VH-VL binders against q9zst9. Designs and how they scored, part 6

Target 1, 202 residues: q9zst9
Amino acid sequence: ATLTPNHVAKSLAGTSVYTVSNSDNEFVLMSDAEGAKSIGLLCFRQEDAEAFLAQVRSRKKEFRGGAKVVPITLDQVYMLKVEGIAFRFLPDPVQIKNALELRAANRGSFDGVPVFQSDLLVVKKKNKRYCPVYFSKEDLEYELSKVSRSSKGVGVSQHIMVGSFEDVLKKMELSEKSSGWEDLVFIPPGKKHSQHMQEVIA
Below, E stands for the ipSAE of ESMFold2; O stands for the ipSAE of OpenDDE; V2 stands for 0.75 times the mean of E and O plus 0.25 times the DockQ between their complexes.

## First folded at step 3 (VH-VL; framework fv_ustekinumab)

Design n23
Fold by ESMFold2-Fast, scan of step 3:
Structure n23 (fold): chain C 202 residues (1-202), chain A 120 residues (1-120), chain B 107 residues (1-107)
Amino acid sequence: as target 1 above (202 residues)
Amino acid sequence: EVQLVQSGAEVKKPGESLKISCKGSGYSFTSYWLGWVRQMPGKGLDWIGIIYPGDSDTRYSPSFQGQVTMSVDKSITTAYLQWNSLKASDTAMYYCARRGLWFGDAFDYWGQGTLVTVSS
Amino acid sequence: DIQMTQSPSSLSASVGDRVTITCRASQGISSWLAWYQQKPEKAPKSLIYAASSLQSGVPSRFSGSGSGTDFTLTISSLQPEDFATYYCQQYNSYPYTFGQGTKLEIK
């Protein structure tokens, strides 16, 4: 691993996901298909976590009195993952649709959380380069709408790359110094990169 | 405009040394890794290695480790690929290519190639 | 080392045809795959990276798809200038590896 866990975590600061906690403020864990491991569920949409909470309450009486949806940031999630806690992400279904459209895939499935990047969007701040990576394709498209087009027939979607969040994190962890992967900053859904970078980059 | 310009064709005998060059322009030379790729006559592409011009850090393919040396001269934005003792099996086209960044850290711009012929 | 296998090794097609070229990795490589076009006696040209993203200046008739181990390059309506050899390359892990190439010839 060339990038430290703290560097990777810092790139994830400010993005909230939603989970369910019990009355003791502990994560509600799911069993995997084999029943061998406990897995925490993290939703990119609050309403998906609320739906999960409703399902947990309907099946287990002990959760009806104190279980609640709580936000947690991805940097906190990453550090817990480094300490050995397993998580599964539930992506925004709109972003799954966006990823499948970009790939022209007829499979109907996408493994992992879609993230979007464009080589046309690079931010310079305090003499350092940053590459924003978006959880929302629409947010990236908005920023690209501000970029001047110099070629006739150039489509915005042709400059949008899609990957899975999990694969990008793994690539960051395995990349060497000055590879460019240290430049990545994940942009929370609904935020502009300028707003986010003011909050996370001193 | 990004350009990689390579040195001209070479004809050598087995056992001779050789150093070929790749000059970058139109971008920050020290900010991008530069790769070397071999193509044997009538064959496909074979990755040799990459070098970071900012500090001369290298990554070699295991198949080429110890067979060639990559180096750079930052003052003239030039990368080099060197053999101490050429073999007939080194006969090939050699390309340099810039490695892109982020999701595009594959080879985005290529030199025109240097043909190296090694025969007795 | 990750082995990249292309199919077919060669194919013949006519202008206006839809052409598909497949690339298979021996191990999962996520979306870290690039496609290159090489015309006779010329250097390779970058077409696609991150499996599906067009390099700047590449015509929209080119598209890439796939993830994990199976990848496809598609040319929706073949043009005369598209007759070339096409290579896939994984950049998920070292050493970087290329497919053997697919030669696209006029029918």
Scores: ipSAE 0.266, ipTM 0.732, lowest interface PAE 4.3, mean pLDDT 85

Design n24
Fold by ESMFold2-Fast, scan of step 3:
Structure n24 (fold): chain C 202 residues (1-202), chain A 120 residues (1-120), chain B 107 residues (1-107)
Amino acid sequence: as target 1 above (202 residues)
Amino acid sequence: EVQLVQSGAEVKKPGESLKISCKGSGYSFTSYWLGWVRQMPGKGLDWIGIIYPGDSDTRYSPSFQGQVTMSVDKSITTAYLQWNSLKASDTAMYYCARRGLWFGDSFDYWGQGTLVTVSS
Amino acid sequence: DIQMTQSPSSLSASVGDRVTITCRASQGISSWLAWYQQKPEKAPKSLIYAASSLQSGVPSRFSGSGSGTDFTLTISSLQPEDFATYYCQQYNSYPYTFGQGTKLEIK
């Protein structure tokens, strides 16, 4: 059937996102677009979380005394989501631009957090297959430059695939055994591929 | 090289049973889901369902649930599509296809097709 | 079930033409769309997966674009061997439904 929550969480280990908490270590919640739910905001950029904190502080004096930006890892976020806590991600706008360029012909905004994958970067270790998924297109391109140099004459750019992180997570949760979705490992932005893979595969 | 080789054309009468086959080679047969697609004469493609050869787990399209049975024999790397009682409306080309992996978990390799004709 | 609508149902073109075929999903399917080519009396051949990723061995004149509900297959310079029927398929959720096909004919 489906992948376990622990398997999905492990694939997300090491990626930090940023949220705003009050002095009691509770998430500062916002209403969703329809005004019906309370959801936590998670930013891929610390600067975006700082901007949100500034907005909250300017509107509500009670947050001036102890509200702060706190990092939380995506594996922790996923386990909280499994427990029923709702979150909304605010993506890095550079990655939104990258995703729209790869999809060529999309006039609207990208819905969700962009993630990037290439079949040229699949890692085989201990008779298991691991497929890295990148939150940063630039990080993936850097690793592809090494493979392209090593593979002498292979076309590189056409092998970059783009998707939504939220849709990928849903696909992992619903996909059958041996569909390949169990192979995924998410690479934290700015982290070296080899370093992260050593930490996850061990 | 990956190949899916299907059994030959069948001519049957309504009410008869039929079992057609799809033999996989050139890959790990039990590591990929295998699907079936119907194409009626002059019409488009209809997704029947998929089967995982490792444990015979199946997913059927609602329109085909109860109409056909998918099965596999791992010892000869062969998948089957079976009817207990054929109808004239079953007349079609039937394709088997391998489901890919990751972002490409759509069909990546196809068999040549088996033409099934059901007429009195 | 997610319904896939292709347009046009058929089109006529000449060698060297730029051809575009569209596919619309009744619900959001993200990038989980594939394109297949079927020549007369032959099995379908995989062309594109994940909306825009070219299958190995497929000529670079083929490209795919789109996300969500609206998708396009483009052939930048039509060749004689490209006259065929083209199908889109969503694989976002079961059943993995196909469009009705677009028949590309000689003008």
Scores: ipSAE 0.303, ipTM 0.723, lowest interface PAE 4.0, mean pLDDT 85

Design n25
Fold by ESMFold2-Fast, scan of step 3:
Structure n25 (fold): chain C 202 residues (1-202), chain A 120 residues (1-120), chain B 107 residues (1-107)
Amino acid sequence: as target 1 above (202 residues)
Amino acid sequence: EVQLVQSGAEVKKPGESLKISCKGSGYSFTSYWLGWVRQMPGKGLDWIGIIYPGDSDTRYSPSFQGQVTMSVDKSITTAYLQWNSLKASDTAMYYCARRGLWFGDFFDYWGQGTLVTVSS
Amino acid sequence: DIQMTQSPSSLSASVGDRVTITCRASQGISSWLAWYQQKPEKAPKSLIYAASSLQSGVPSRFSGSGSGTDFTLTISSLQPEDFATYYCQQYNSYPYTFGQGTKLEIK
């Protein structure tokens, strides 16, 4: 009754995240809070992965020569997660700030990776409804401005909803095929909305 | 300005039929689900179901399946809730509410309510 | 069905007070919880969605927190217009279910 891993992975195709690998192309893993599990760190910003690499190099001599920042797509990450590998995401701090601003209070922290959605950008083809979900609030604002035929940006944030990427994935995984959640499409940062939607739902 | 305007109060006898309405304005009627919620006198909120006006797709709460019918008329941006045979236990305030998709799966705008009284 | 239980069922408070209302789900619902405010003889109004996101136009004194099964609605400095009944609602799965409501009354 749940969605297949391949279906969920397809919705994640095209979004790159960044991790650190050693000279043998193996992930550099961290210990979790209890020290019991090995966790891969995935950064939404390349510069955050570079900072992590610099930290690893300063503490371990073996990484000074061959370790590097490696891009990996979220569909690949998801398939590795299905195989039992644990990951922790480091979100883009710009998007954390955007999520906190949408919460109005602008206090505390945002748990998880922010993703953004608007009911005004739902695509309907045949008898199915497809919902683009954005990792970048700015990308969603651009698309909303196009449908309103306005560049003012005034009131655009009233149509933007924010959620946790991890919670969205969990709901997709547990959803039945007739629930509608199977029709989410994640939009890579900086990619043209119309092009990505055509590639995924064509 | 998003508005949902519901039909006026109804006083009926058991066994009679009834159809109440909810008219949407200020938004794309076919782009949002429309939900119905019952509130019995002095009680909390009970979800009845939702309908998508774009294609009349419906989801009913199991406790209301077969007891009521939801429908829409897109030409006048109006949704309906209908009973074929009312019971005294149907006495309640009935709200319509707009429901978004996915992240918007909550009820963001509500009608003023229609009071339905069923007594002999 | 997922059962939603609110506590307390009623609460008396004074203007300026910090008010906390809790909501517990019988199963994990991630962040898929909304809070509504209902004044006497009025329709409910949306306050918070996705457990912690403030609905547009809602005053910043309202905040939500929690995930999984335990959720909290907080009013940091109670105003006269805040006396109402508050409902939580899960939208993680069908059928949608509401808490029984918390009536916030003048002390």
Scores: ipSAE 0.444, ipTM 0.788, lowest interface PAE 2.7, mean pLDDT 85

Design n26
Fold by ESMFold2-Fast, scan of step 3:
Structure n26 (fold): chain C 202 residues (1-202), chain A 120 residues (1-120), chain B 107 residues (1-107)
Amino acid sequence: as target 1 above (202 residues)
Amino acid sequence: EVQLVQSGAEVKKPGESLKISCKGSGYSFTSYWLGWVRQMPGKGLDWIGIIYPGDSDTRYSPSFQGQVTMSVDKSITTAYLQWNSLKASDTAMYYCARKGLWFGDLFDYWGQGTLVTVSS
Amino acid sequence: DIQMTQSPSSLSASVGDRVTITCRASQGISSWLAWYQQKPEKAPKSLIYAASSLQSGVPSRFSGSGSGTDFTLTISSLQPEDFATYYCQQYNSYPYTFGQGTKLEIK
């Protein structure tokens, strides 16, 4: 038995992303690179969604007076994905830079939305394990700096692992209970770890 | 520091039984999967299986299912790989390795290896 | 089972060279690929996780790339201690499978 959609959705609660809707509150979809199918665009920065809105209004006369940027949470996005709606994420470029630095490469690209974790940050509550996954490397570094057993200010980045959010979601969907992948909880950017964990852990 | 220490080299005849060991230290033994990997002389790495010491749950490679048995003794933080009847084709170096979790779901710390030679 | 195929099976290089080793999966494995280094008579050492992320303590001259089915390990400026056999391994699904290995030899 793989993890349920509700389990995966619960791990994503509280993180807002931004999309463009029309005057009827429907998603404005874009064509993929080949023009073959419709894909919803989800931006981690509101600024990027506003730029997309400006592009839509300049090219599509029907949207000039009615389209707007709207927030949607990742748990809602995941449930729409389960229903068959395709999405493409536009990540925060600051986090792209952070991911490339952790790879120790002078490259200009990272595939997918960067997420960060450390095995030094594990929360135990009611004899159950929870592992936070961060959309912001800076948030993870802040929490890691509070750990009394870590090398504060020395080698902090060597305890940080980076991966693709899209690949993590797919792996969670394929994983059985006791694999460890059910332990993940995604931390919203800018939100304190302790506050989010209090809200998510039932 | 994480350390996995394996038992010494073995020389056996076909049909004999054998049990080799891997002792873990420096980490929570029951919190990580432990894997076994075979390397035949001059060949590459071949995954045998993994065991979770906390409850002895196992996952075997189909090629090794029924050929070997993985087990653990939590009281001495030791894992075992066992054959009921050895074959000449079992001649190989056998490694144990700790399997990490999540993004690090790979074999992050390895034992030094146990050389098993089976000849008649 | 997912088959992992490495290319080349062996290569000769000199200190200071840029070396690339490739690994191909028979099925899509996303980014769930690890690279290991094995020196003669030694246990393997993990180098890279999630296709492109460096393990702690691994020199920055090592890098990984790729997603889906095609992956590459690069050593930007080969050092004497880098002569070894390199293995890729998928951890997308059970059974875990390794490539056959690429032996990096001194020229």
Scores: ipSAE 0.371, ipTM 0.759, lowest interface PAE 3.3, mean pLDDT 84

Design n27
Fold by ESMFold2-Fast, scan of step 3:
Structure n27 (fold): chain C 202 residues (1-202), chain A 120 residues (1-120), chain B 107 residues (1-107)
Amino acid sequence: as target 1 above (202 residues)
Amino acid sequence: EVQLVQSGAEVKKPGESLKISCKGSGYSFTSYWLGWVRQMPGKGLDWIGIIYPGDSDTRYSPSFQGQVTMSVDKSITTAYLQWNSLKASDTAMYYCARHGLWFGDLFDYWGQGTLVTVSS
Amino acid sequence: DIQMTQSPSSLSASVGDRVTITCRASQGISSWLAWYQQKPEKAPKSLIYAASSLQSGVPSRFSGSGSGTDFTLTISSLQPEDFATYYCQQYNSYPYTFGQGTKLEIK
């Protein structure tokens, strides 16, 4: 028994990404490298989606009159992916920089959407464990600074781990209940950690 | 397998007309923009423009506007770059490249190039 | 037109070296930057799009970073097949301008 699509979607609730829709409120899709599949583009930054819309408007006449940038939450995106719609994410370049700095010793390039986690930041409530995963390294550092500030001089920056959102999501999809992957909760960029955890823990 | 196959090398005199081709295969030809890039001998890459095969919409670099014409024949999945009157300064390698409507596909596949030599 | 300037214009390096090439835009271009590799007498090959996204089939030793006006292409451990000329290109606005190229030569 793998984790249900609804469980995975719930872990993604509250995180907005940006896409382009036409005047009929339909996603504007692109072709993949093989030309066989339609792919939706999702930007983590609104300005990246706005640049994309400007590019589409300049290249294709039918998009001039009604195409617009719209926010969509990752839980909605995930349910559309389950229904067979393919998506490609454009990451926040600030977070790409952050991921590369954390992986300096690995000499690897970073592929995918960076996400950040700390072994020092686990929430336990009503006999359940919740492990927050951040789209913003700065948000995680802020929460870790509270742990460091309340401690008696212990440093926390060495406990930040980076991964690919796409890889993490795939592992969640393939994992069984009680594997530990069901404990993950994705924290929206710029949102107060305590507020989001309070909303999703129930 | 996505491929862009360009026509063979050309040797021309100033004032002559020329039309070179780029044939696409292995993908939906009308779904992707096709770009043209010039490279003069020993120099870098110059962007000429792009054409959308679905409706023949074009975007030219200002330096090439009126100097060349981009066109397509959808029935044979082929794009063209044409000069009415060649100049010696048109001597260069010309590449075609596939470009998606969306930015993720920018010039992901390139043709092998067509060498155009214009001399008297 | 947006001017793209690469640094250096040429560099010499040895196999196993870490190589960094820089590209600067005269105006903000967000992440709308691509990197290409061109070997002598061959067509350019796409390496990176959207500043940091690696093209399918490109070795993981290649990486891109940056946003706005300043961008870098890094080769973490140079291989013999990596000696080539590298170009950046902005596609934020027409015309889609290229940098002048950086020639990477064996030391």
Scores: ipSAE 0.000, ipTM 0.437, lowest interface PAE 17.3, mean pLDDT 80

Design n28 (at its last look DockQ between E and O 0.07; V2 from the best seeds 0.00; counts 0 for: pae E 3.6 > 2, placed apart)
Fold by ESMFold2-Fast, scan of step 3:
Structure n28 (fold): chain C 202 residues (1-202), chain A 120 residues (1-120), chain B 107 residues (1-107)
Amino acid sequence: as target 1 above (202 residues)
Amino acid sequence: EVQLVQSGAEVKKPGESLKISCKGSGYSFTSYWLGWVRQMPGKGLDWIGIIYPGDSDTRYSPSFQGQVTMSVDKSITTAYLQWNSLKASDTAMYYCARQGLWFGDLFDYWGQGTLVTVSS
Amino acid sequence: DIQMTQSPSSLSASVGDRVTITCRASQGISSWLAWYQQKPEKAPKSLIYAASSLQSGVPSRFSGSGSGTDFTLTISSLQPEDFATYYCQQYNSYPYTFGQGTKLEIK
């Protein structure tokens, strides 16, 4: 990758996901469909991680004491991935529905974690441009509503694009500096982009 | 409404110079890459390259590097594609197109095309 | 450079038919594939971004699928205005290369 791992990790700071740890503070791993590989499960909703913990506890007595749902930030997850730990994300089903609606799909599924972008929301700070990328379509819509209100006398069409979080990360990793992809910043669910940009942008 | 308007058709002889234009309107011209695509008669689309009007940074396809020059005049929101010495093999339709941002890092709006004919 | 290969190079179909066009990349491009439609003597028009997402205003009879190296464009019920040449383009890494095109002709 031309971008350092720390640069990519910084773009992911502040977003919490949820996993299950045992009493020794080790990740509880799941097997893939073929049983051949151990993979850590990361949930965008705490309730999904709690459901997984309940299933693990019902099947294995060892997890009934001390096992718990633990939050971890995406920048920490990314650094663990760089060190060779495999993870699978379980996305928020509300955002899956949002992604399918934007695709105008008659039927089908969305592969990966949906993330949302708009060309109308480019942030300028310290003579650089940053593109906020949202895990929540509703958060992006809220910010776009402010842009529409400020455009008196001019109709502003809201243009939201959807992509796969995993594919965005891969493209960032392979991108040369000055491609523009180094300027992506992921916005945590429920947080205003202005607050997050102040915390992340150097 | 986003529009890209290109200059009219050109008929040239081998060895002559040429500069064709593409004028953007309805968007922030300096905020998007602008690309050029060649389509030879009866053939498919060939990616020439892109230019960023904000600072004139360019990225050329290896097959077009040194054959043609991209430039911009941001004061009139216009991009240019230029040849110092035309060849018969340059005969083609030339399209300009706006490249969208990130997820839309593809050609989302196109000009109508400029037909360039090079013959003796 | 990443090579994009489309199949078939041409096909004939009738209004109402389900049409499938494929595109193969010489190396993995994740979901970074676009589809374009070009009618005779007109500029191309973007149809699909990120392999499977419709551009604004594109009819829902168009759909895209695939990831990695193998991609498909499907028209579920062909309309008269859909007879055109279709191009895929990868935008994973520069130069952003096009496939050779698939010409869709009336039967």
Scores: ipSAE 0.620, ipTM 0.846, lowest interface PAE 1.7, mean pLDDT 86
Fold by ESMFold2, look of step 4:
Structure n28 (fold): chain C 202 residues (1-202), chain A 120 residues (1-120), chain B 107 residues (1-107)
Amino acid sequence: as target 1 above (202 residues)
Amino acid sequence: EVQLVQSGAEVKKPGESLKISCKGSGYSFTSYWLGWVRQMPGKGLDWIGIIYPGDSDTRYSPSFQGQVTMSVDKSITTAYLQWNSLKASDTAMYYCARQGLWFGDLFDYWGQGTLVTVSS
Amino acid sequence: DIQMTQSPSSLSASVGDRVTITCRASQGISSWLAWYQQKPEKAPKSLIYAASSLQSGVPSRFSGSGSGTDFTLTISSLQPEDFATYYCQQYNSYPYTFGQGTKLEIK
């Protein structure tokens, strides 16, 4: 027993990323590293998508005048992935820096999109248990400071774990009911977990 | 402070039954999977299985399915590992451990171990 | 079941050495791999989660790397307290199997 694609998509509701579309509202695709297929670029920061748009406009006649940056939600992205569309994420570099700080001795690259969680922040609602998973470490730190009377910052951060968004999604897809992985809910940047849970779960 | 305190060492003969315990404190006992790990003398770690005290759901390694039974008593925050008929090959150190959550779905807190010796 | 194979089974090293221990999974496990340290007569202690992330309180000389099937634990400058047995564990799918262990001894 695995989680359905609709269940995984629901866990992603409300988080927007940015891509470039042409004048016909079709996503601009790029070749992957192997050159075997086309992939879409999804930016967690709008300014990175704007930079990509500028590059596309300067180099491709087809996109001059009509191409634009558009938002797309991660639940929509997930359903497109299920349908066979390949995407590459461009993470927020602040969150990459946050992820690398949790690997102090090994300062290599962080593969994928970092996501953050804490065992101290588990939401119980309607006799169900939900784990909020954050794209912004700062948002998680804020919520943890409201729960803990310990020092803000350093003490709060030692309760934060980081994972790769892509690895988390893959494990959710492989997980059985009652494993706990069916209860993940991804929190959009700038939203409180309680507000988002109310909007998504209720 | 999360603590897992296990019952004391056991010396048994083949064919006898045994139930060892692991008492959790300092955390929400029903909110984490609790696992059992065997370590035979001088050998590595064997994943026996995990139990979710909230609803008693279990996951056993195929190597241990039917060989041992995991259970919990939520009212005293205690987990048990039980044999109906011990074998000499059951001689080992047995650890209980709390399985963390999600990104930390590994064993983050361990009991001190219970040495079980089975000899005729 | 996913079989985890560690290499080497034992290793002698001196204080200050760089030590590398490898772990191979029989099938892909993404980055869902943990490393543990165990000293004699003690329970294991978690060092690394998600292949490369340090557990709280673990010295920065420990690092992990790898994804898929091949993983490495590195100690960049060996200290006297690092002589122990090290285990990898996959937690991609049940059962969450361990490697057979690597004993790190003083030279």
Scores: ipSAE 0.431, ipTM 0.783, lowest interface PAE 3.6, mean pLDDT 84
Fold by OpenDDE, look of step 4:
Structure n28 (fold): chain C 202 residues (1-202), chain A 120 residues (1-120), chain B 107 residues (1-107)
Amino acid sequence: as target 1 above (202 residues)
Amino acid sequence: EVQLVQSGAEVKKPGESLKISCKGSGYSFTSYWLGWVRQMPGKGLDWIGIIYPGDSDTRYSPSFQGQVTMSVDKSITTAYLQWNSLKASDTAMYYCARQGLWFGDLFDYWGQGTLVTVSS
Amino acid sequence: DIQMTQSPSSLSASVGDRVTITCRASQGISSWLAWYQQKPEKAPKSLIYAASSLQSGVPSRFSGSGSGTDFTLTISSLQPEDFATYYCQQYNSYPYTFGQGTKLEIK
């Protein structure tokens, strides 16, 4: 049996993203490059959502008085699964930079939202394994500094793996129970590892 | 225990088609990338590509793109490597190997290899 | 493609010797480097991953070091079972390329 949507949603709990809504609290959508699909933009930074709002206001007069930036959690987004709407994430450019430094250094771009992981931060509780996955490299590094002597300086990077959030999510959805993918727990940016893990494991 | 068992040795002629297999057991077959590696006689290892059995996502080496096809049958936890038209230069040992789980790791488990001989 | 160059291509050593094999990448691969051991007519065996992490079950006499472009596999005290061919592999970017191999023979 594959992982349940509820399990995946639980792993995403606590992480907030930002989007633009209209006066009716509906997603403000943009057209894709092909014009075939409506795209909902989800920003990991509030400032990026604000910039998007400004663009919407400038282009569409009807949104000048009613559109606003609203926070939404990833688990909520995941569960919404609105038909006909494709959601795209706008990552933090700082994290893109971090990802590029760790992997694919020769590529000028990183596709998707970077996520970071270290085997050194894997924990076991009650015979269950938990693998924290970070949206912020800095947050991961902070935790590594607590468990490793090499957590500071150039040597820290050797313990950090980087992937695409979108790709990881897809693999989770396709994975079977007890495969290891169910062990992933996404750590919200700025949140302490221990605190979040306690909340999720409880 | 994780095991990858490959099909037996093949002796073929140029122009013939071939499909060799790699059966995985002892782990969640659909949750791990599976790769193929070529080793010509007396030569080093050549990375062919990887396939994700869960959705049949593939990554080919440019050198092998269009030359071989990777596929899987999830129902029997088996991966395949196939040629439509073999060449003498395809003579080699072919290995399947499992890739690590998270964020792309090394090949941690290997099949025993399938020897493919192509001669007139 | 990233080219991996091993040095030397072959070497002879005696039991008890310290052996060092190097691998150089044509461009930076961070620490995404693996080492494999292959014995005649056998499949490769994983030794090191992430440049310096020892695979489970591998003796502690094996060690890896390096980052960026230059990497080293070291056998602190060569054992009879260590005579084999060794390969490095980068998995920083596709395609995941191997070094040409280093054959370690008995002196």
Scores: ipSAE 0.085, ipTM 0.650, lowest interface PAE 2.6, mean pLDDT 89
ESMFold2 (binder alone), look of step 4: mean pLDDT 92; pTM 0.942

